# Designs tried in a protein design chat: VHH binders against o26223. Part 210

Target 1, 191 residues: o26223
Amino acid sequence: MKLLWTSQHIKVTVHIDGKVSKMDVLEAIKTRRSIRKYQDREVPEELIDKILDAAMCGPSAVDERPWHFIVVRNREMLEKIPEVHPYGAMVKDAPVAIIVCCDSSLEKIPGFWVQDCSIASQNILLAAHSLGLGAVWTGVYPLEDRVEGIRRLFSIPEHVIPFSVIPLGYPAENPGTRDLFDPDRIHLEKW

## First folded at step 12 (VHH)

Design z39 (framework vhh_lunsekimig_d3)
Fold by OpenDDE, second read of step 13:
Structure z39 (fold): chain B 191 residues (1-191), chain A 120 residues (1-120)
Amino acid sequence: as target 1 above (191 residues)
Amino acid sequence: EVQLVESGGGVVQPGGSLRLSCAASGFTFSYYALYWYRQAAGIERELIASIKSGGSTNYVDSVKGRFTISRDNSENTMYLQMNSLRAEDTGLYYCATPWEEIHYYGMDVWGQGTLVTVSS
C-alpha cells in the first residue's frame, strides 16, 4: 500500500497493484467534498468504468433507467464547456468530465427523470470520492441556456436532456471537513 | 462579490474577554451557515464554532462554555463572544461560509482574519 499526497496534503491510499483503497459508504458520504482543482494527471479508464457502473446502480422510477452518460476527455471540448456553462469553470482544468443526460423516450412516468439523474449524479460523486478522485456536480438542468449550450456543444438530440456536468480528477485541493448537521432541519412527527 | 471581514481582535490578559465580529456581504446572509476558525502558530486551522441559518450552534470542546457564536441577520454580521480567554486561544481568527453553497468555484470564503493574543 502506497500513500500519495497532493500539494494540499490530501491522503490517498493506493495499492501497489494500482488499485485505490476503498472506503465504506458512510465514510464516503460524510467525507465527500466538491473538488474543483485537479492534478495534471490522467484518470484511468478503469476508474471511469467503475464510476459509471456505480452511476447505473441507483434506483429509478419504475426502473426506467433513463440515464445516458457522455464521457469527455477531449481537451478542446472540456475547454468549451465553460463557455456555455458559466459555473463550469473548473471543467477546463479536469482531465475528464461526465455529462449525465436523460433520454426522455425512456421515461415511463413523466418528471421522475430528474430524480433518477440526480441519483446517478450523486453516485458518480460518491464513487469518485471512494476511488480517490475529486468531482463536483455542476447543474445544467433546468436552466435553459445551459441545457441548450451543452446540447449544441455535444450534438445531443432533442429528446435527450443534459442534466449535469461532472468534472473529475485527482484532487489538487483539500477542503477539509464541514459541520453540516443542522438539527433545525429535523422535525419530529410534525412540522 | 462575497466578502467576510473579521474585526475585534487584540491583546488581552488571561481570563479576559473579546468580542469578534464578522461582517458579511455579497450573499443572502440569512440563508447560510457561518463558521469561526482559528489558527495558532504552527498549527493547522481549526473549526471552533458554527452557527446554522436556523440559529443552531456547535462548538469544539476546548471553547464550550467560554465562547458564544451568534448572528444578526439584519446587520449581516456574525459574532464570537470570547470569555475566560486562555493563552492557548491565541491565534488568527477567521470567519467563513461554505463557498460551494454560494459560488461554483472554490471551497470556503474566508476573511483576512483578526488576531487574538492572550498574554499576561
Scores: ipSAE 0.091, ipTM 0.596, lowest interface PAE 1.9, mean pLDDT 88
Fold by ESMFold2-Fast, scan of step 12:
Structure z39 (fold): chain B 191 residues (1-191), chain A 120 residues (1-120)
Amino acid sequence: as target 1 above (191 residues)
Amino acid sequence: EVQLVESGGGVVQPGGSLRLSCAASGFTFSYYALYWYRQAAGIERELIASIKSGGSTNYVDSVKGRFTISRDNSENTMYLQMNSLRAEDTGLYYCATPWEEIHYYGMDVWGQGTLVTVSS
């Protein structure tokens, strides 16, 4: 038996479906990368539920929370996404994708749903990363042809706007982390 | 601004060697996976070699044992050492890195390419 004293940099350990995850919030934000290659392995429904719970916990303008989500696991449907998103080839290889949508009938102030759905999309990416998964936000809105293509493919009503398609799975690549801090973009007191 | 500049292409006889360089600026080079693509006349661009941030490498079967990808993080440069060159290796060689964290256009950062011609 050996006991080791740890530094002040102690990570919290969380057990998730038999796996150990240890990542603080800043580490998750700084180490998340877009992942486009996935293992041939199913993502448990319980992990998708946790990701969607996190997605709905984002701040929203006037707390309108206009988001709806479509969870796509059907292989035939995933294979059709690249037909309506010309750069979405990686989606066909993912075990699951989440489509983030805005229900415009829930909008309380015009235009802020874009920010709301952006926050939900980022929370999906961060939650997936924290759970040992990889994901990428493929852009749909504001490109009209992609919006209409996704709408037709998934039978989305006219008052609902597909915002993003996020394939996710267990990562089959590791692009490493980015060092992006730029002090020239920080202005004290005034521009 | 993220930029990649290739160099080292040229005309070489079959069985010869060339070393390509890809100089990077505007991002933290050491943290990115980096790729070499080849565009031959009438053929779609093909990924031929990759190197991950940790240094692990992958190659297409046609170049395994002949090409070696490497990186020098201190110089922000990636290399492709090409040995035992064949006529079918002729093409425009591009280095690339995926930079879109929101994937709209599938755009990697691409250099202008460097031409490799294997011919007598």
Scores: ipSAE 0.458, ipTM 0.817, lowest interface PAE 0.9, mean pLDDT 86

Design z4 (framework vhh_7aqx_2)
Fold by ESMFold2-Fast, scan of step 12:
Structure z4 (fold): chain B 191 residues (1-191), chain A 123 residues (1-123)
Amino acid sequence: as target 1 above (191 residues)
Amino acid sequence: QVQLQESGGGLVQAGGSLRLSCTTSGFTFSSYAFSWFRQAPGEEREFVGAISYSGGRTDYADSVKGRFTISRDNAKNTFYLQMNSLKTEDTAVYYCAAEFDSYIYPTDEYDYWGQGTQVTVSS
């Protein structure tokens, strides 16, 4: 038995013999695939916390870290996402989704928040994969109809911009691994 | 410019074999994963099999496992479906497809499709 966390005299236990992810970072990057089919199975809050921790560890322009996250587990709300995102049909079948947002009041340099939120979105996908989950990035920004629909649906204030909706769950599909290395895209010393 | 073209379909007796080919042009073949689908008369299009970008992994529908094998030849920009122990229930138009991964169109799993090739299995 090993203590992971204590609050005064309260113990928490870990199943040491349970399934453990052995995926290193390069393996995670190379084997991550968009997952659109999910098991009817709850994702523990502990895993969501780990994913969001990873999301916030990305670099940002002038360290502005403009990201905010909405965690959506409410079935009625998940079922409404396809009404405002025409390619978000799979979201209604996910046990949970994360909406990546930019708080424009945190922006220190114009326009770089897009790259910052892209990095956070990719970290969510990689972290989910490393933890045995599947996820897919459904793009919101810069498509104004999707931005406005998501903002209205989740009561997002005007100074906050929804960037992506990422449903996730235990995968019910396995699409295999990509072989995307193209040496013709690599130039030595000059173009 | 982008094209997928099936070949190798035709008539075969139950218990026989056929090999379908999908020849591609207009994109970097090695950058795509590929799948085979089929559509029987009056039915929806169903997944048959897939091969990963590297060729190191294959996946099959339960109805064809152990009978069908998917493979790829990057030098020829072609991938294949070897169909053995064919049954009358395998009669369908077979389609090849190139896999797609987009954050703008995230429901779209396939970027390019062939025109289809008819496979007819007689008793």
Scores: ipSAE 0.370, ipTM 0.738, lowest interface PAE 2.1, mean pLDDT 86
Fold by OpenDDE, second read of step 13:
Structure z4 (fold): chain B 191 residues (1-191), chain A 123 residues (1-123)
Amino acid sequence: as target 1 above (191 residues)
Amino acid sequence: QVQLQESGGGLVQAGGSLRLSCTTSGFTFSSYAFSWFRQAPGEEREFVGAISYSGGRTDYADSVKGRFTISRDNAKNTFYLQMNSLKTEDTAVYYCAAEFDSYIYPTDEYDYWGQGTQVTVSS
């Protein structure tokens, strides 16, 4: 059943005047969904700044903070991303995308950058959601073809590893809520 | 067809309690924030309280804070207004309202409204 989400029902009340509805952190986590449909509406730079601020607030291994962010608004570039990212089709429909990268030269301990960039990516998703935006994590690393594709497309240096592409926009869909709690995944004291 | 139906209203003495229910159908309950409003005779409709679509947040008018509680039951497509320590000034027709994907702020724009239920608090 193609839920014809008529644009009229998605009241993303992004109060432009900085009064972002204070979604509590648990609500943000529990209600966040991947959003792949976006309104034909620009995302204010202020919101991107807030999202990026949030992205940089996560922990990293020994505080290495290896992350870099490419903010992409250029329509031509957004449209090219799906060419190198097979599951990034929605990126072309987004008004903006954030590419999360790791500068390997900033690593203090090898390998933890994946965790660091994951945390940053998740914070982007949560922050976006809390601000009334929709986003989706499209994985780049560790798939070599995607890594190299994004690298070439954005002229990313060899020591910098593209990790994720996150399109963002005002949601044009509402997937609803889901309960992902699984008690069978919880082990007490031992497996 | 979308329906919102209030129930649980009636006559109660001051200091008493009532629980209002708003039963919904015709839309995805979990995707909506819900609000209660009330309108006394000769007065404008006023916001009473709201609950977020996740249930994680609630907001109340100052006049009812500490006395009224809003909750929701997604399994029943119903949300509630528990009214304790009722006062004569709480006498009004109470309306339930639904808003799609809304933050808990009083808005003038709701997607759906109930028909209202009378609450009368006697001295």
Scores: ipSAE 0.000, ipTM 0.229, lowest interface PAE 13.2, mean pLDDT 87

Design z40 (framework vhh_8pnl_2)
Fold by ESMFold2-Fast, scan of step 12:
Structure z40 (fold): chain B 191 residues (1-191), chain A 120 residues (1-120)
Amino acid sequence: as target 1 above (191 residues)
Amino acid sequence: QGQLVESGGGLVQPGGSLRLSCADAGFTFSSYDMAWYRQAPGKERELVARIYSGGSTNYADFVKGRFTISRDNAKSTLYLQMNSLKPEDTAMYYCATPWEEIHYYGMDVWGQGTRVTVSA
């Protein structure tokens, strides 16, 4: 089966072969892992649209929703990311990456855009996991060299701040599930 | 911002013992929860033992009573004491910190691992 799908100003016909996860929210949160090794398999644009829809559903301070997203599929561009991001080596092997950005002109309350873009980034990771994909958050802001390197590479305007680079794809590794519950970090009523 | 480095693996007879070490080359070790994982060929990576920054520990049922996880914060080193080793314990052993998931720098905090082979 094929669907007609429009990404902003481009109309694309896509064959949909992705399966919707039966994973509930708690399972998705508890079993999501950072994935840095990807299969040589393209991610359908419909799945990217679902991920970005989830990203935009996060809470934001005063509902400012300052996020913009750059979807990078071009191999040449993906291969250049490690040149400006020292810990982005895995990006060159990913079929696609999402760059989460803040448009500072949309900011209604100073400083909260960092939290807003963090929430959007986490939603991308959870949505990708729920759809059978793997992803990892690579940090950009607030490291000035990375911010300016990514800005230059993707022609990002001065009033827009690149926040994170998230490569994603079908996972080629399975690190397994972790037990992260630490009761020493829970205090009842007082410290 | 360094890497975790595992050591202490080797070939041992069934019933033998090994002590694995994990050194942190670039972080404030005492601030982090630490864990040992293992992966046998063709299997997924599984949690073996975990020690929280506050000192509490968790063990997988298949090693409980045989393995002991400990840490030396002054030496920035994590240990796994492995007693009564079985052929089923044969695997590559990895140490990790839970913060590797969404690290601020996006670095790979998994080491190369240390191989444990239990065979006659």
Scores: ipSAE 0.000, ipTM 0.202, lowest interface PAE 12.4, mean pLDDT 82

Design z41 (framework vhh_lunsekimig_d3)
Fold by ESMFold2-Fast, scan of step 12:
Structure z41 (fold): chain B 191 residues (1-191), chain A 120 residues (1-120)
Amino acid sequence: as target 1 above (191 residues)
Amino acid sequence: EVQLVESGGGVVQPGGSLRLSCAASGFTFSNYALYWYRQAAGIERELIASIRSGGSTNYVDSVKGRFTISRDNSENTMYLQMNSLRAEDTGLYYCATPWEEIEYYGMDVWGQGTLVTVSS
């Protein structure tokens, strides 16, 4: 299926197939909420693959792309995450979690891996939402106790830094949409 | 979808009157200027009347004093009242909007036209 419309400034062609997202990008950004309650329902590997593909498409400083991902489905391992992450209680109830990591050996400029892994984490949240899933970013870096706890729990090498733990599943709550636009934070030309 | 639909054309004798309508849908009508164009056989389309969003009007000299353009923003409709019609007024009448910033798609919008024939 092909739809085409034009304006004097913009031409748009839309191909409709089963792979195209049902939600446009602005809608996804504005309606995404952190989800901490999940249905007792498995997430297909196909959807995890799509989410991770999206995660790796983020911009990266000098294209260093230092991210690595651990996909955790083992219930016993998910149940141990709250022992090392004080605010990760919801992870034990999720069908799956993704741990976003930085391989420091891939870092080309000091410090920018934090931005890189933040971008990957946000893309995971947006991709999950666009696919009908809910997720929440639980913070690991730069809290040393959590970094070391997660490293030990998942046998992560010393040169790899766990950055975030993102549980995801089909949502069992709906917190509604936020209205956050604040024009006082926009400055034209100068502060 | 964004569209303009003209109506009110017909056959009339010299000296007669007609009222054309242009019904708009798919955009915020009150924000835009609107135009009436006329195309006679073998002649390029010419702008004959315009009305801005604030209600100010302009006319080509050949229709001044005979034609009146108006708008009803609550009904999303523009009108052209044509009096003292002459054989030279025969043609296809089109309504149009400015081509930039139509509320969904920012596209050029032209109607299909309505035919006015002044003859005996």
Scores: ipSAE 0.000, ipTM 0.055, lowest interface PAE 23.9, mean pLDDT 82

Design z42 (framework vhh_lunsekimig_d3)
Fold by ESMFold2-Fast, scan of step 12:
Structure z42 (fold): chain B 191 residues (1-191), chain A 120 residues (1-120)
Amino acid sequence: as target 1 above (191 residues)
Amino acid sequence: EVQLVESGGGVVQPGGSLRLSCAASGFTFSSYALYWYRQAAGIERELIASIYSGGSTNYVDSVKGRFTISRDNSENTMYLQMNSLRAEDTGLYYCATPWEEIEFDAMDVWGQGTLVTVSS
């Protein structure tokens, strides 16, 4: 595929390892894509720490910040996730996954933990992308079978609710960016 | 719950036409944007056409003027009318909704695709 590779280099300058990209916030938001194929390459602990720091920086209802995170690197455990999450097949091929959880004992306003954990999940996706990694949000809550399956698999206590499973790694695919701007969804002054 | 089923692919001569269909079920069709993606051998999956809930459309430059996306909310079906087909249009065509950003039901969000081969 040497001709295809050469043509891409002529038209678009590609960063060698994705780490050199100086991505502003709007670029990160607009170019982030769900990534389901990962290189067989370890993600350094320092990058996971940066991602989790970003996850905890999101706004939270009455500043309750109910999120807890489980970092899964063990191959045997990653391989069991598809058994309790039928659409999480790619997780077994990821070098690491983050499980976003809500500790209900930290909840100050009923029901807003879903928004809090959604914000944390999105921050994980954006932070991963900004660091040259790829990730995908696999939905757990509100599907009771997935919630209980993940809880049992990772020994999550009853007062904690698993919200999402986010595998991540160095991307082995590039789906390109989407143009999602829909002016029909914008209403001026009134509905 | 969400199902997308593509049809209408086939073998066609350069300059010919094909109409692809995407039959949808399991969601409020009229409320969602719908997309056509193309997967060519050795190339990443490319978004080629979009149609939004209000009826506005977008196309990638390579197909603009040749392809027309449309929807029939009463039949829960989206179409891609492909005219003036070229060898480079060969590939698997997938329809999709924006739900792929959250892996709720990955296999139901994307159909199996329909193969279009333009014989040169």
Scores: ipSAE 0.005, ipTM 0.170, lowest interface PAE 11.0, mean pLDDT 81

Design z44 (framework vhh_7aqx_2)
Fold by ESMFold2-Fast, scan of step 12:
Structure z44 (fold): chain B 191 residues (1-191), chain A 123 residues (1-123)
Amino acid sequence: as target 1 above (191 residues)
Amino acid sequence: QVQLQESGGGLVQAGGSLRLSCTTSGLTFSSYTFSWFRQAPGEEREFVGAITWSGGDTDYADSVKGRFTISRDNAKNTFYLQMNSLKTEDTAVYYCAAPFDEYVYGTSEYDYWGQGTQVTVSS
């Protein structure tokens, strides 16, 4: 398999931390699932730091890098999230959550911050999975009631927009992987 | 081709019971987590309950806890929602679902949806 041989030469190599990693990039992408049930275990701060480092490594429109992150470990605050996010019930049982935000003062071109924050959110999910954690993206933007609720709950300034709430922890469930490859969605040379 | 098909809906009086069934084809039933959702007219789709592929873990929306029970029968490729002590507020179209990733609605993962079955609870 000459194509497989070539792919092995171009796969991402993770230095130091990747030397002890159990999962390559393609495996991480294919086996990551939304995890909504967590063990009653603390997540070390070192792992959160690695996840946030990965979050900031995505491409950004005109290198605006508009993301800010709130790390929430306070149980009372986690328990209040379901009051302002109707599909965030699992957050109350998570040991930690990351809120991905856009600082609009850093925006260089209108609208691309949504893509930047989406990339950051997906990197959080992949990094968590690669480190043996489970996470789920719970959508905030563009649903205005959720945006306003989260903003008020966490004292987020007017020029900052909460984009997603991502609870994470050691998984207490193990959903199977999916076979989602659909060649009918691939068009050669023209539509 | 994967298909999910609900049955067992209908008209029932408040305080009554119904059992919904979801029959599946085209997937390895025992490998899937399954869920029920409902949608009342003019409202968003609401999570109702879920059961893991092992059958060892279940989860329910607060509005139905203690009244509804989800179960599965791997030999029949079918999973169920037993609805007891029905209220007029339970009136909705009920959908069965199989797992996928999503980040807007719900507390479970879903790949496939049934067409829905109407449940009407009269006073």
Scores: ipSAE 0.193, ipTM 0.627, lowest interface PAE 3.1, mean pLDDT 83

Design z45 (framework vhh_7aqx_2)
Fold by ESMFold2-Fast, scan of step 12:
Structure z45 (fold): chain B 191 residues (1-191), chain A 123 residues (1-123)
Amino acid sequence: as target 1 above (191 residues)
Amino acid sequence: QVQLQESGGGLVQAGGSLRLSCTTSGFTFSSYTFSWFRQAPGEEREFVGAITWSGGYTDYADSVKGRFTISRDNAKNTFYLQMNSLKTEDTAVYYCAAPFETYVYGTSEYDYWGQGTQVTVSS
């Protein structure tokens, strides 16, 4: 019998003409899946740096770019996240997690920081996938108990809002690809 | 909109058999892996079995292996759980699930669930 989620295919980067990637943007978007099972294997700092660089390259309302990131590798801290995030149990098994935050002091117009931090979160997921890693977005904002739990756990200042917790690592599962195209959601010229 | 709907539950005597069905809508059925979970009174949801999109590979919890069989019919957008040699310990609400995405309510790797169907096995 075969384990359903056994990773028999690992996406690997290929070095050609100084370029290192097998996935184009559309392929990355269409094949990215939430990964909640990770190998017990360290993620190099260089890959985290690339992911965070990509996270900061998203569009931002009035270019306010309010995002800040906490990189958590400390096992004891990762193990405490499920205590304040009920659906974050997988975080304790991840080698690293990124907490996406909004620094409200950088906000130039009210309310758009949510979109900004959503864009940053999705870029983290796509960048991780393109680099052969798996990740999952676990929601924090706007759930008040999760926001305050994460804030207290990581000593986040009152003017900073934790938005999402994204564990990541080398995938230990290989979920199937989705096909979600729905032409009934596309309206030409008018509703 | 994605929907999963279970049917086929009921009351059965120990040693008997039941077949559960999960009918799906709102996505391309043949491209997805599907799973069954169950939840006994006072317990957490546990994995029961899964079938890959091709139907070529199946996985089962140790407690049901050899007794339960999962299968799919892509023409009917339906997958099944055939339960044989039922035990009183198999009494639970059975849920079908699909491996989609969520960032607010995420449990395991499965984000979409049916409403559940009750299976009661009496001694």
Scores: ipSAE 0.015, ipTM 0.401, lowest interface PAE 8.0, mean pLDDT 81

Design z46 (framework vhh_gefurulimab)
Fold by ESMFold2-Fast, scan of step 12:
Structure z46 (fold): chain B 191 residues (1-191), chain A 122 residues (1-122)
Amino acid sequence: as target 1 above (191 residues)
Amino acid sequence: EVQLVESGGGLVKPGGSLRLSCAASGLTFSSYTAAWFRQAPGKEREFVSAITWGGYTTYADSVKGRFTISRDNAKNSLYLQMNSLRAEDTAVYYCAAPFDEYVYGTSEYDYWGQGTLVTVSS
């Protein structure tokens, strides 16, 4: 392939690395778990780029796509997140975190940005899992103290709303798989 | 398999103290928020207190200043120190932990213990 839309890292060495981990969509959805313990190992920029590309491919109300993302790798900044987010203690031990934000100036229909940013957050979790990483969604919006704490910490403008903080890294835990299928929650034709 | 087991309940006089314990297996408290709930006879289950992985605590207004939540990550145990107990504190006390995806919640808990009865009576 001589014409590429993005950089591809194709390397041929004395030993060919033929190991490719594939996870189909259903497997990714069913086996994704919140991961809160991470290896002391860097996440390559190329994987973050793939994750953010996937995040922006979600459906969006009237195609408003209000998402903005802050990628945090700075250790001092990651260590400050637990001070403003009570459920974000694991963030200080993660090699990287993504903050999902809504730019309210891009909003075309009131209130649907919450759904848009939820979709972007879930796509980050699924994409990370499919790439061999672990992540967890730590909620910011609609909790006012967390919104303002994150805003101040990352110099986020007043018209931008921090929605979620998602630490990610190579997993250092395996919580196992859930069997959540409940046929009693399925109603045919009527309630 | 995840199991939460409460202990430390009993009969106590008004103004007395009790310390509840919750031991976890199949789940590590250092990775999860943990909480105490209670259910009084004839009433709905209500939130009492929670502690996050990072050690941040929250309390229901009815118990603030009287109860203290803590945990020991090395023992994988959660505690509730109850002081200045009142008749209205009489309830079955439950230890609870989220399974996954409880991003902002002091509610929506998946794992529950069987409960320990606390009776405050003369």
Scores: ipSAE 0.000, ipTM 0.191, lowest interface PAE 12.0, mean pLDDT 82

Design z47 (framework vhh_7aqx_2)
Fold by ESMFold2-Fast, scan of step 12:
Structure z47 (fold): chain B 191 residues (1-191), chain A 123 residues (1-123)
Amino acid sequence: as target 1 above (191 residues)
Amino acid sequence: QVQLQESGGGLVQAGGSLRLSCTTSGLTFSSYTFSWFRQAPGEEREFVGAITWSGGYTDYADSVKGRFTISRDNAKNTFYLQMNSLKTEDTAVYYCAAPYDEYVYPTSEYDYWGQGTQVTVSS
């Protein structure tokens, strides 16, 4: 694994602003919203470390853990993402983005890496929310044009598949509450 | 039909060791997380330890950490609990268990259970 955020140089680009609010698991799940507007503030490397630790704690098929992560803070690189991802315009305004990738050499059972990387992506969103940050999942796989665009932009090897791009930062919007519970989708004992 | 069967229980002196085995049938062994539980007289069943389908993650109750080790042998459809430095408080019926679904991390919900094997630690 590349642990660039543990390097001494990374610390000089990160400012520690404040305390993280605490919430229980159910509250985090129910109140997480897609955030596409971010404050012009750096995200501390310590928070990125916590988010990536949480991402790697997800279950994976046959414990294959095929995920790799690219942390992007470079403004020029963030500004190029919308050129290869039509619905990623907000990424250029985020202080940081995480690209979730599958290393196919780690795959033990064909096809389950999609579920593994989905779990990692969701854990990133939940962890970010629990730490007072906002984030949004922008889809890459299975759209081959986006996969190849992101691959070329970040020099990703052929055996590695970019799965999602998740910009994150301190939120500059507050979407309202949503009640998504639908009892018509619950069937007891049989369909 | 899924079946789990424990073996290896018995009487042992405090400070001694025992190795429990759980042999399984009727499931794809390599895709399942397995756990050990125990139940002392008059107590509720408690978690002892777990091993994921890959063997890459193990978890233990605080009371047994450093003394018990869980392992698996996919070729034999069997998983084990190596119990060292046994204490009289470890006296219980030990059960092996598996969740209903494949590729699940250790949880509080288990659907397949063995019949149990008695472990008695004397003196």
Scores: ipSAE 0.000, ipTM 0.097, lowest interface PAE 18.7, mean pLDDT 84

